# VHH binders against Protein disulfide-isomerase A5 (PDIA5), part 24

Target 1, 129 residues: Protein disulfide-isomerase A5 (PDIA5), of Homo sapiens (Human) (q14554r378to506)
Amino acid sequence: WMQNPEAPPPPEPTWEEQQTSVLHLVGDNFRETLKKKKHTLVMFYAPWCPHCKKVIPHFTATADAFKDDRKIACAAVDCVKDKNQDLCQQEAVKGYPTFHYYHYGKFAEKYDSDRTELGFTNYIRALRE
Below, E stands for the ipSAE of ESMFold2; O stands for the ipSAE of OpenDDE; V2 stands for 0.75 times the mean of E and O plus 0.25 times the DockQ between their complexes.

## First folded at step 20 (VHH; framework vhh_7sr4_2)

Design j1 (from p1 with G35S; at its last fold request DockQ between E and O 0.87; V2 from the best seeds 0.77)
Fold by ESMFold2, look of step 20:
Structure j1 (fold): chain B 129 residues (1-129), chain A 122 residues (1-122)
Amino acid sequence: as target 1 above (129 residues)
Amino acid sequence: EVKLVESGGGLVQPGGSLRLSCAASGFTFSMYDMSWYRQTPGKQRDLVADITSGGSTKYGDSVKGRFTISRDNTKNTVYLQMNSLKPEDTAVYYCARQWGADVTGKWLYDHWGQGTQVTVSS
């Protein structure tokens, strides 16, 4: 007798499709979203980049750590998406991952410190002082 | 402060061996891929070996089978075991931290050590 195969398991969702505390932004909503936050740390990334993949769990955990602070956002922009390419060019993103800090939507500095949850959280806590 | 310090270079005869070390500090070492490059005077730096944070390795064609890259994440150190050395291996050897990729997929490096001289004489 023939047996029907089980349906394959659904593919794992992309980072953007996951329900996390990370704000996944696009060119259409980037500026307006950032203006509403006192502090935003933005990760510009490419899904194919192994260096980005290693940081994603740390950045995601950082977003979760600050999820109840309405003044703080951890956001991500997928620079491979067509609708984000102009934004990533406007923000002068030349490599992945790149981390920018914005103060009420205004670019303030590039984040160049440690790419761990501890590094990100220490940085954000220092900004609140 | 991110710091990479190479050591273990020196003068050896052809057919000899050396072990290079790259001590890393000021960052979470296990989060980064690391490379060895070498440079002779007047030439560009050439890739010798790569090692990913997970331990996967790649080698330049001229060193395959003779050189072995390894890492010890508990000591924050990258190693290059160099066997069957040839005069053509004479160079300054640098370790480098690979932090990312550009838009075309080319790997990007942001920190380099000062280098250690390897000289294979005659």
Scores: ipSAE 0.632, ipTM 0.803, lowest interface PAE 0.9, mean pLDDT 91
Fold by OpenDDE, fold request of step 22:
Parts: structure tokens; C-alpha cells; sequence
Structure j1 (fold): chain B 129 residues (1-129), chain A 122 residues (1-122)
């Protein structure tokens, strides 16, 4: 009469595991990668942060929108990973999500506008002009 | 550009009710969690209530069962319905935009309204 419980569904893939145009960066490739792009918008995030979860689809969509522009990149850094903690500290990340704009790998400014696809897209377009 | 403007405060008797409003502008309101805080002179600002972009609510212990936070994304407004008011509820009430969390999980705010005075007195 007892039936074996159905196996739980597989866990949802992490953002990093998803096939998107977002560059997931770590401490050892962060700076080198950024130097190769004229404009990079970086999202520093924590997977547990609900604010990050909310923005991730918008940021991902933005990355996809600019995927064919070799001069532009959208990148993400998981600050919860041990190997990225120093990087996040060095980049003065005080909370999640934090968005930084880099110009050829050099920090330019913090992005503090709307955390929507439209917001990100408009910002990047403005940078490109 | 980002602006929060509270309204609806005033003087009421104990047991009375007030409804505060916070009109937001300059950002995509529906994407942000919003909170109400209150503060009396010389004291720290205390969380009254928060509401996520999805509509989940949380309340300070002292106001649970009496206050209700809600939002209308079509009007870019967050509300605080205050019932069964007590003299202890007297404070300046502030609306705040919650932007994220620090490394410890503490919620962080980046924009605040000017505040609206609520006075509960017989």
C-alpha cells in the first residue's frame, strides 16, 4: 500500500548554468575580460538575494539584446562564492545587487538607474553614443 | 529624479484610523520593495511595515494586526492603513525604497520621503 515517493524534480539551474549572453566572471578572469570590451555593465549579486533574483531576468534580456555587439558586454559576479569575495570587496560592493559600468576594464561609475531591461538597455545605448 | 512623497498624516484620537500614502515617481515602482518607517525625535527610525514587489508583507511587532501595508502599482503608490491607533504610534512616518541587501542579508534603502507627521492624542 505504500508507494515510493516520486523523486523530487531536479533543481532549477543556476543563473550561471543557464545558456545566456551574460558573462559570468570570477576573480581570475574579471579584469582581463573587461579590458577586452569597450563597455561592460557588471552585476554583482548574491543568489540568495530576492532583489537580485528579480533583476536577473531583466539583466539577462539586456545581455541578449546586445549579444551581437562585440564592444558591449553584460557580466555578472557571484559575490557569495569564496573565490569572488576579494573581488567584490575590491570593487567596493556594499550590497546586492550592485551594478558597475566599466570602460575598457576601468571602473567608470555605478549604475543606479532602473533595474529593468529598458533601464539597462537605455543606459548601454547612451554609452555607445 | 527618484521621488517619494508621503501624505495622509494628521492628528487623531486613540482608537482612530489614518491612511498614509506614498506617491513614487522617477523609477519603475513595480520593481521595488517598499517600506514604511517611523521615527520620533531623538530615537532611531523603526521599521513599521514592508511590502515586496510581489505583494508579500511584513510588519513590526508593535503594529501587527493594526496596520496594513499595500500597494497599487498602477498608481505608483504604497499605502499604510493604520487602525486602532495608539499614542505610542505618534511619529513621523517615512516611505522608503528598498534597493537591496548587504552581505549579511540586511535590507538596504536608498530613497526616503520627507515624512508625514502622525499624532495620536486624546
Amino acid sequence: as target 1 above (129 residues)
Amino acid sequence: EVKLVESGGGLVQPGGSLRLSCAASGFTFSMYDMSWYRQTPGKQRDLVADITSGGSTKYGDSVKGRFTISRDNTKNTVYLQMNSLKPEDTAVYYCARQWGADVTGKWLYDHWGQGTQVTVSS
Scores: ipSAE 0.839, ipTM 0.908, lowest interface PAE 0.4, mean pLDDT 95
ESMFold2 (binder alone), look of step 20: mean pLDDT 81; pTM 0.794
OpenDDE, look of step 20: ipSAE 0.819; ipTM 0.898
ESMFold2, look of step 21: ipSAE 0.623; ipTM 0.798
ESMFold2 (binder alone), look of step 21: mean pLDDT 81; pTM 0.793
OpenDDE, look of step 21: ipSAE 0.823; ipTM 0.902
ESMFold2, fold request of step 22: ipSAE 0.595, 0.632, 0.601; ipTM 0.774, 0.802, 0.796
ESMFold2 (binder alone), fold request of step 22: mean pLDDT 81, 81, 82; pTM 0.799, 0.796, 0.800
OpenDDE, fold request of step 22: ipSAE 0.832, 0.835; ipTM 0.907, 0.909

Design j2 (from p1 with G35H; at its last look DockQ between E and O 0.91; V2 from the best seeds 0.65)
Fold by OpenDDE, look of step 20:
Structure j2 (fold): chain B 129 residues (1-129), chain A 122 residues (1-122)
Amino acid sequence: as target 1 above (129 residues)
Amino acid sequence: EVKLVESGGGLVQPGGSLRLSCAASGFTFSMYDMHWYRQTPGKQRDLVADITSGGSTKYGDSVKGRFTISRDNTKNTVYLQMNSLKPEDTAVYYCARQWGADVTGKWLYDHWGQGTQVTVSS
């Protein structure tokens, strides 16, 4: 007579598992990928970070806005993954989220402006000029 | 330019009330968790209250039940309603924007207001 407990809902897909225009990079392909793009904005993040979770939709939307520009990329690095820890350290990531702008794979500056789609978009547009 | 400006401090008697305001500008206010801290000379800055972008609140033990943090995103302002004030509440009160978290989960802040003096004395 006891009702079987309903199976828990399947886990939500991770950001990386979602089909977006964001390039999810790892230690092995980070440098090579960045070198191929004139402008890359990289989000270093931790999945557990609530601030990262809030920004992810905005960053994703930004990536989509520039998806047809072959010179521009929005990328993300999960710093919690073991394989990315060295990369995040090398890139001097001390907190989450951290946004770095790279020019042809070379670190240019940290992005410290508004963490919204508009903020990111404006920033990238300015880089194109 | 990111700016935080506190106001509303002053001198009150024990048992009195004050309402502090922190006016934010230069960023999308609704996206950020905001915090109130207080500090007395020679002592460390202590967390008083925080409110997430989603409206969740947390309070220091010493102020629970007496203080209320709130926010108005249309005004880009975070508030601290302080009731039943005690002499030990005397401090400079600061608002802060939470930037993120470090690798250990510790909260990081990147912007602070100038502070507003609250004095509770008979």
Scores: ipSAE 0.627, ipTM 0.810, lowest interface PAE 0.6, mean pLDDT 94
Fold by ESMFold2, look of step 20:
Structure j2 (fold): chain B 129 residues (1-129), chain A 122 residues (1-122)
Amino acid sequence: as target 1 above (129 residues)
Amino acid sequence: EVKLVESGGGLVQPGGSLRLSCAASGFTFSMYDMHWYRQTPGKQRDLVADITSGGSTKYGDSVKGRFTISRDNTKNTVYLQMNSLKPEDTAVYYCARQWGADVTGKWLYDHWGQGTQVTVSS
């Protein structure tokens, strides 16, 4: 039996395909999803950006750390997708990665602190009442 | 508080060498790409050398082969080894932190130090 030497290698799973605790949002569901959460930290990103790639494991671990707290979400928006262009413009995303904190779906502030799991988790813990 | 402090500048003769240091604090240094720029009075800053968090390097054409950028993530420090110095290298040298990219892929920087003067006298 002959193997197919021309078969392409299988594609790598995307961040969204990895089925993590991160909520992957799009323009159609962004506002309604965030309204239901007391605290949401959103990462606006581009898959090609090396700076985003370095942060993804840290942000993913942060989402996992809060997976059992129903008041908290860690969400991501892929700004390269056509359906997200209006959202990323509306949110004034000028570069990748950008991190915004939302309180019940309302923009509160940009996160500009350390981009590690510890930095993210310390920030979120300080928000919990 | 992100802080970048350059040091190691001075006066050298043509053909001489200097080693610049950039001490970083207030952030997880190993997560960021780092850059050296230089500025001549009255002109825009010019890129000199880049180093990624993983150690890959890139140089401006005017310094390629003469300058070496390096980093020590355990000391939170970026270095610029400057060999075969020329009068054209006279400038204030700044290190900078690269934080991301815009939608066109242009790199974005958010912090610079105060600079260190390098003067190459004829």
Scores: ipSAE 0.500, ipTM 0.741, lowest interface PAE 1.5, mean pLDDT 89
ESMFold2 (binder alone), look of step 20: mean pLDDT 78; pTM 0.767

Design j3 (from p1 with L108M; at its last look DockQ between E and O 0.95; V2 from the best seeds 0.73)
Fold by ESMFold2, look of step 20:
Structure j3 (fold): chain B 129 residues (1-129), chain A 122 residues (1-122)
Amino acid sequence: as target 1 above (129 residues)
Amino acid sequence: EVKLVESGGGLVQPGGSLRLSCAASGFTFSMYDMGWYRQTPGKQRDLVADITSGGSTKYGDSVKGRFTISRDNTKNTVYLQMNSLKPEDTAVYYCARQWGADVTGKWMYDHWGQGTQVTVSS
């Protein structure tokens, strides 16, 4: 049987379905995962938000840049998922994207600097000093 | 330090034209959507136009067909070409940076310029 050349292409994988260095977390594993990392930068996002979509490649590249440092994690939480709704409310996420820094699982500060790979990597390098 | 600086406002007769500029600095301009809003005394700021980083545009109903928003990412500048001006277009015009959306999908802005006065009269 020949394939139909007019068939639509298969759906593109979501960010969570892609194999990257980003840790995709949910309410069930958020706290325990962060407690094991000295430094975690978390992106709270919504898949429908175009502002999030523009940052995703920069955040993903940042995670890759620190993949070999076991003390550092770049994590993401999809706040649209039902199982993450309580977590995003508890963390006071009012809009997307929101970036929080955690030290051994304890909230330390919001990240409000430039939303590029350079901005993220400079911030994380400063934390290691 | 994020800065947005508007220019190009002034006094113009009905039917005339003005071109507003918004010079942006202190951030990676190409990563952000931008907008123009206007405000008359005692009223809320109204959307005039917005433009995505990729160039897609949206206009308020009262200015559609008369105003054109554009951007130059190499100069970190947003423009508003205002044609066929009417007395009701008289307002302070603000450039704004869109940082994201709230949980309901409403666009959120975190930085505003000082504004530039546009007066359409006589």
Scores: ipSAE 0.548, ipTM 0.760, lowest interface PAE 1.3, mean pLDDT 90
Fold by OpenDDE, look of step 20:
Structure j3 (fold): chain B 129 residues (1-129), chain A 122 residues (1-122)
Amino acid sequence: as target 1 above (129 residues)
Amino acid sequence: EVKLVESGGGLVQPGGSLRLSCAASGFTFSMYDMGWYRQTPGKQRDLVADITSGGSTKYGDSVKGRFTISRDNTKNTVYLQMNSLKPEDTAVYYCARQWGADVTGKWMYDHWGQGTQVTVSS
């Protein structure tokens, strides 16, 4: 007769909390980290954005595909965090998700192609050639 | 190249029906939310309906209960079934790809079709 309300399931881990090959960057380490990589594709995102949520698995898979290449990195910036707001503004992020390609830490271009693992992978492969 | 091509527009009498189609190409269709907009000369483009990649739909107030947005990912096509059409539904209807949201959460669109004319008149 006494309903024992089951405790709500623990919250799902955030993308940042997950163990992936994606480099989660913040304002303090963004520039320094990017300088160490020949090619970095950065996803600027908001956790609340359903478009971001949809792409995250593809981006994560891409990061994993290139995890053994020391010259390549896939990184992400949570633009909703207070500490990253300035960074996102500086990088001219106007919406989510936004993908920027950096070459040795310098902005090269915005990635505006297919937001799939295949799209990202093809793009990064082309950069290596 | 991303391409959206609308079809199915035309002239109908009040109370009639039309089904618009938007054929998409040049991107992974199933990954994107899609929307229908309409515009009359001299006025801003207004959202008619949108549909998420997962199939969730939203409608403008003026078309609720009369219009239905749907999609077929196998055909890379989004549809707009328009029933009980009214003269005020007369407009150019545009298909659009939703790319994301701005920093405030407003949905943003980056590609549009050429539009198809819908005219409701007796």
Scores: ipSAE 0.766, ipTM 0.868, lowest interface PAE 0.5, mean pLDDT 95
ESMFold2 (binder alone), look of step 20: mean pLDDT 80; pTM 0.781

Design j4 (from p1 with V103I; at its last look DockQ between E and O 0.92; V2 from the best seeds 0.74)
Fold by ESMFold2, look of step 20:
Structure j4 (fold): chain B 129 residues (1-129), chain A 122 residues (1-122)
Amino acid sequence: as target 1 above (129 residues)
Amino acid sequence: EVKLVESGGGLVQPGGSLRLSCAASGFTFSMYDMGWYRQTPGKQRDLVADITSGGSTKYGDSVKGRFTISRDNTKNTVYLQMNSLKPEDTAVYYCARQWGADITGKWLYDHWGQGTQVTVSS
């Protein structure tokens, strides 16, 4: 079949390409980066996963809410990138999205509460107390 | 506290209809996809139907054309309309919350209701 002759518009930037407060990490900088933060909430994700896509705006807004607190990071790992597959296996990520809390780079617990900006921000505020 | 409560099961003759409901609470319902599964004794749970938060649906092969899944995000409820029921539809039906996918694209579920029995017999 013949399609519309006009060229498609340029693709929108990926989450990783956007300029947000989210730290996009890879396997070789993950542990070094997290060691320097008292509190890090990490979203392990797959870009194609609809469940991840629904949460991304909420997680991004959470990162913005804490952008001025140097002790706190909201980070993301794209588990379908080749360079991150070993990391996601080491962290026992079995599905997307998965949220882990790390204290000075050490795994502390899985976050499995509400996946909204309010849920994330309430959790992080409780950690600061 | 996430809760899923099924209702609407019962006894019905072949060719009959039932409507199942699943009331959800303790989470932001519109953020999750939902599904219905069924299980007979001695067998694994089988997919009956799932529905995305936006309303897109998928059905197991044995129920296509006979069952309809729907949801009402304002009432935090998912429904399963079951028509043209057959004896092989006899099972416990479970409502489930879909939270994600694995790397192969298989859907993952983390909360299940207690189940509601559907029995189709003469």
Scores: ipSAE 0.573, ipTM 0.766, lowest interface PAE 1.1, mean pLDDT 90
Fold by OpenDDE, look of step 20:
Structure j4 (fold): chain B 129 residues (1-129), chain A 122 residues (1-122)
Amino acid sequence: as target 1 above (129 residues)
Amino acid sequence: EVKLVESGGGLVQPGGSLRLSCAASGFTFSMYDMGWYRQTPGKQRDLVADITSGGSTKYGDSVKGRFTISRDNTKNTVYLQMNSLKPEDTAVYYCARQWGADITGKWLYDHWGQGTQVTVSS
């Protein structure tokens, strides 16, 4: 008769806590990290944003597809974190998700195509050519 | 190129029904939330209904119980079934793609159709 309330399942790991090929960047290492890569696609996101949640698997898969290419990186910035707010503002992030392409750490363009693995992959492949 | 094309508008009598369609192309439709808006001359565009990629729906207060938003991802189309139409429903109806949210959680739209006129009059 004692209802042993099952402990709520542990919270799902955050994207950052997951072991993926995505580089999770913060204000302190953003610029330095990007400078080391010829091509970096950065996802600026908010964990609460359902649009971000939907895209995260596709972006993660893309990162994994290019994980062996030293010149290419897929990175993410959590703009909700206090320490990243300035960074997101500096990068002119107005909404989530936002995707920026950087060439050797310099902003090149906003990615505004399909938010699918195929879309991201095609884009990055085109950059390599 | 992202394209949204509305159809199905027209003239109906009060109490009548219309079904609007919005055909989407140029992007992966199933990845995006979609919405219907309406606008009358001189007024702001108002949300009528939106539907998530997963099928969750939300409606403006004035249309709840009368309008139904739905989508068919196999046809890249979002629909708005409008029943029990009233004269105050007269407007140009627009289909829109929802791309994200701002820092406050407000939904953001980046593409709109040309609109379709709905006129409810006796």
Scores: ipSAE 0.793, ipTM 0.883, lowest interface PAE 0.5, mean pLDDT 95
ESMFold2 (binder alone), look of step 20: mean pLDDT 80; pTM 0.782

Design j5 (from p1 with S30R; at its last look DockQ between E and O 0.94; V2 from the best seeds 0.76)
Fold by ESMFold2, look of step 20:
Structure j5 (fold): chain B 129 residues (1-129), chain A 122 residues (1-122)
Amino acid sequence: as target 1 above (129 residues)
Amino acid sequence: EVKLVESGGGLVQPGGSLRLSCAASGFTFRMYDMGWYRQTPGKQRDLVADITSGGSTKYGDSVKGRFTISRDNTKNTVYLQMNSLKPEDTAVYYCARQWGADVTGKWLYDHWGQGTQVTVSS
């Protein structure tokens, strides 16, 4: 089938527009949502940042790996959105990407290990023990 | 454990060449951008060259055209080929891992090697 040679490809959907297991949060719902989860790993990011773009497939795959465990969430916060800037400052996010672990909504530690699906999934499995 | 180990420094005459290597371990190398910085005593570190995971490069003005940064993702190594060396290139050269960007878009580095001395003198 011949395609129109002058038509551009459709715009790529943003990460938030993709239907994934990642829970995309905003400042208005961040704390109440996290309080309902035993374990949440949060990625604070900027859509323009190449370092974030490289990690997104790995973080997304991690969310999918735990989608059937209702006690676990993999969440993301877009710090470029105006409504999220106060949240990202309150959480001491100084650069992108930043990964925080929360236990029932309480900040527990920063994740500084490997930024691959395996790194994330190994970390989360250790938390369930 | 993240490790960056520089090698290849030394004493060289003006106009000579050196090749620096930075061996990386303890992380998934292809996920990170890398850079070379240099420092003379009493001054802050200056950018020499950056290379993205995809191979795009950037150079400081004083080394453009003389130095070439490259990487080998199979060997987890970044290189700096230094040609037409001048006495002004004398410094300690550091390998650095770029992990992200701040809110203004400035690049952020979280790991540095121990450095390798380059001395250019007659």
Scores: ipSAE 0.593, ipTM 0.784, lowest interface PAE 1.1, mean pLDDT 90
Fold by OpenDDE, look of step 20:
Structure j5 (fold): chain B 129 residues (1-129), chain A 122 residues (1-122)
Amino acid sequence: as target 1 above (129 residues)
Amino acid sequence: EVKLVESGGGLVQPGGSLRLSCAASGFTFRMYDMGWYRQTPGKQRDLVADITSGGSTKYGDSVKGRFTISRDNTKNTVYLQMNSLKPEDTAVYYCARQWGADVTGKWLYDHWGQGTQVTVSS
């Protein structure tokens, strides 16, 4: 008659564990990966940040929208991971989320526009023109 | 262009009430947390209240139970209902957009309104 406590549900998969078109980058492959793309929008984030959590679906959707364009990439860097801390510092990330646009791996500008799928998509489309 | 415009400030007697409004434009309002701050001359700007995009609220200790922050996403507006006002509530009140957090978890703001004067005096 003792109710066996149901095992807690398995933890939700992390963004990185999800199968999306977002390139999850680390310190070791960040530069090399970016150099191969004409346009890369990178989201620097912390998994604990509620602001990041709100934007992640929009950013993911954007990545999917451009998944067939080999010249364009949407990438993400988890700045909380130990191995990425130096990278995030080098990229002058001061808060989360931060969005940087890279042109053939070179930093071009910070993205400060609307943090929605439409905002990201419009921005990337403008880059292609 | 991101714009925040406060209104509703004024002169009230102690114990009175005011309702501040902050009209937001130039961004997707529902995606952002918003906050009210206040500042007196020569002092730092202090958080009065903040509200998440989901509606969760937090208040400064001095205003708990008297002030209520709310938002209407259909109007792109955040409100601050101020009841039981005290002379010490006299300040310029600012609306702010919360854009993120630093590495320590401190909330970061990137846009502010021009402010609205609230004066509580007999």
Scores: ipSAE 0.802, ipTM 0.886, lowest interface PAE 0.4, mean pLDDT 95
ESMFold2 (binder alone), look of step 20: mean pLDDT 81; pTM 0.792

Design j6 (from p1 with S53A; at its last look DockQ between E and O 0.91; V2 from the best seeds 0.68)
Fold by ESMFold2, look of step 20:
Structure j6 (fold): chain B 129 residues (1-129), chain A 122 residues (1-122)
Amino acid sequence: as target 1 above (129 residues)
Amino acid sequence: EVKLVESGGGLVQPGGSLRLSCAASGFTFSMYDMGWYRQTPGKQRDLVADITAGGSTKYGDSVKGRFTISRDNTKNTVYLQMNSLKPEDTAVYYCARQWGADVTGKWLYDHWGQGTQVTVSS
């Protein structure tokens, strides 16, 4: 048996290419971008890591939930990109995913709670009070 | 509070079987990969088996074909079915939560249970 093969589908877009509410940062713009936000939750990740892939929909939904609040950003750094390796080392990222909270660009704490949309959104709402 | 509690260990004759369970609480279980490790006195912990949230499995060479890891996300439980047990399987068996990977792709574990003793002897 043979079915007519179709051309392979185009590659799926990367997380960065999907045009979500997540701010995808690089070493050159990381610090300046974060200084403009009262609250930023940053996901340091590797695209190949299945642990990151599981969290991406939850983190993306969190960014969408706060998209209209100019004081809040949900940002991501792809630590596999050559231009981001120094940044991820400077931020002491030892594994993927790692979540850091920044207040006006200053590191405040690691996020170690639940990696669901509810966990992220509860954390961010508590920061606003 | 993340908690992992192993059970099902005991004394068994060579050739016998045991089923270990690891009850998980304090986190969204379906978001994490899980593993079983074992340790004999004076040695480092060795991988026995791991299982992804999606059900993909990997086994240590010495247990492949004899042990089966599985999980039930509705019960927040991971299992290890151990068949054809040998004296060299004698160890404390630990359940572990895999949270991520380091820059080289090595898996990272952040929580371990208290362990359950498995003893295989005539």
Scores: ipSAE 0.513, ipTM 0.757, lowest interface PAE 1.4, mean pLDDT 90
Fold by OpenDDE, look of step 20:
Structure j6 (fold): chain B 129 residues (1-129), chain A 122 residues (1-122)
Amino acid sequence: as target 1 above (129 residues)
Amino acid sequence: EVKLVESGGGLVQPGGSLRLSCAASGFTFSMYDMGWYRQTPGKQRDLVADITAGGSTKYGDSVKGRFTISRDNTKNTVYLQMNSLKPEDTAVYYCARQWGADVTGKWLYDHWGQGTQVTVSS
């Protein structure tokens, strides 16, 4: 007769809270971090965006695939955070997800190919050649 | 190259049915939400229906209960079944790939088909 209210399951960890090879960057360390890498693919995202949620596993897997290459990085910026809003605006992020390729910290181009692990991986491999 | 090609349009009488198809190529179809839009000359393009990669659907108010959007990822195709067609449904229908969302949550689209004419007339 007494329904034991099951405690709601603990909230799932955010992408940033997960231990992945993705570099989660903020306004304070974005530029400095990118300068240290020859090739950086950055995902600008919003946690609420279903498109972002769909791509996150692929992007994470890509980051892991290149985790041992010191010249390559996959990074992410949460544009919803107050501290990152200026950064996202400066980087001309108009929607989510947005993918930018940086070469030694300088914007090179927008990535506009397949949002899959294979797509990202192929792109990064091509950059190394 | 991303390509969307609509087909299935035509002339039908009121109360009739049509099934539109949109064949997609040049990208991983299953990763993208797709939508159907329609436009009449001189007017804004309006959302008819959209479908997520996961199969969730949304419809414009004017077509609810009459139109059904679906997709077949094995064929890289999105469909629009249009039943109980009305003269008001006359328009060019466009297939679109949903790109993402803006900061307000509005859906963004980056690729469109050439469109297919649907004419409902007695």
Scores: ipSAE 0.705, ipTM 0.837, lowest interface PAE 0.5, mean pLDDT 95
ESMFold2 (binder alone), look of step 20: mean pLDDT 80; pTM 0.787

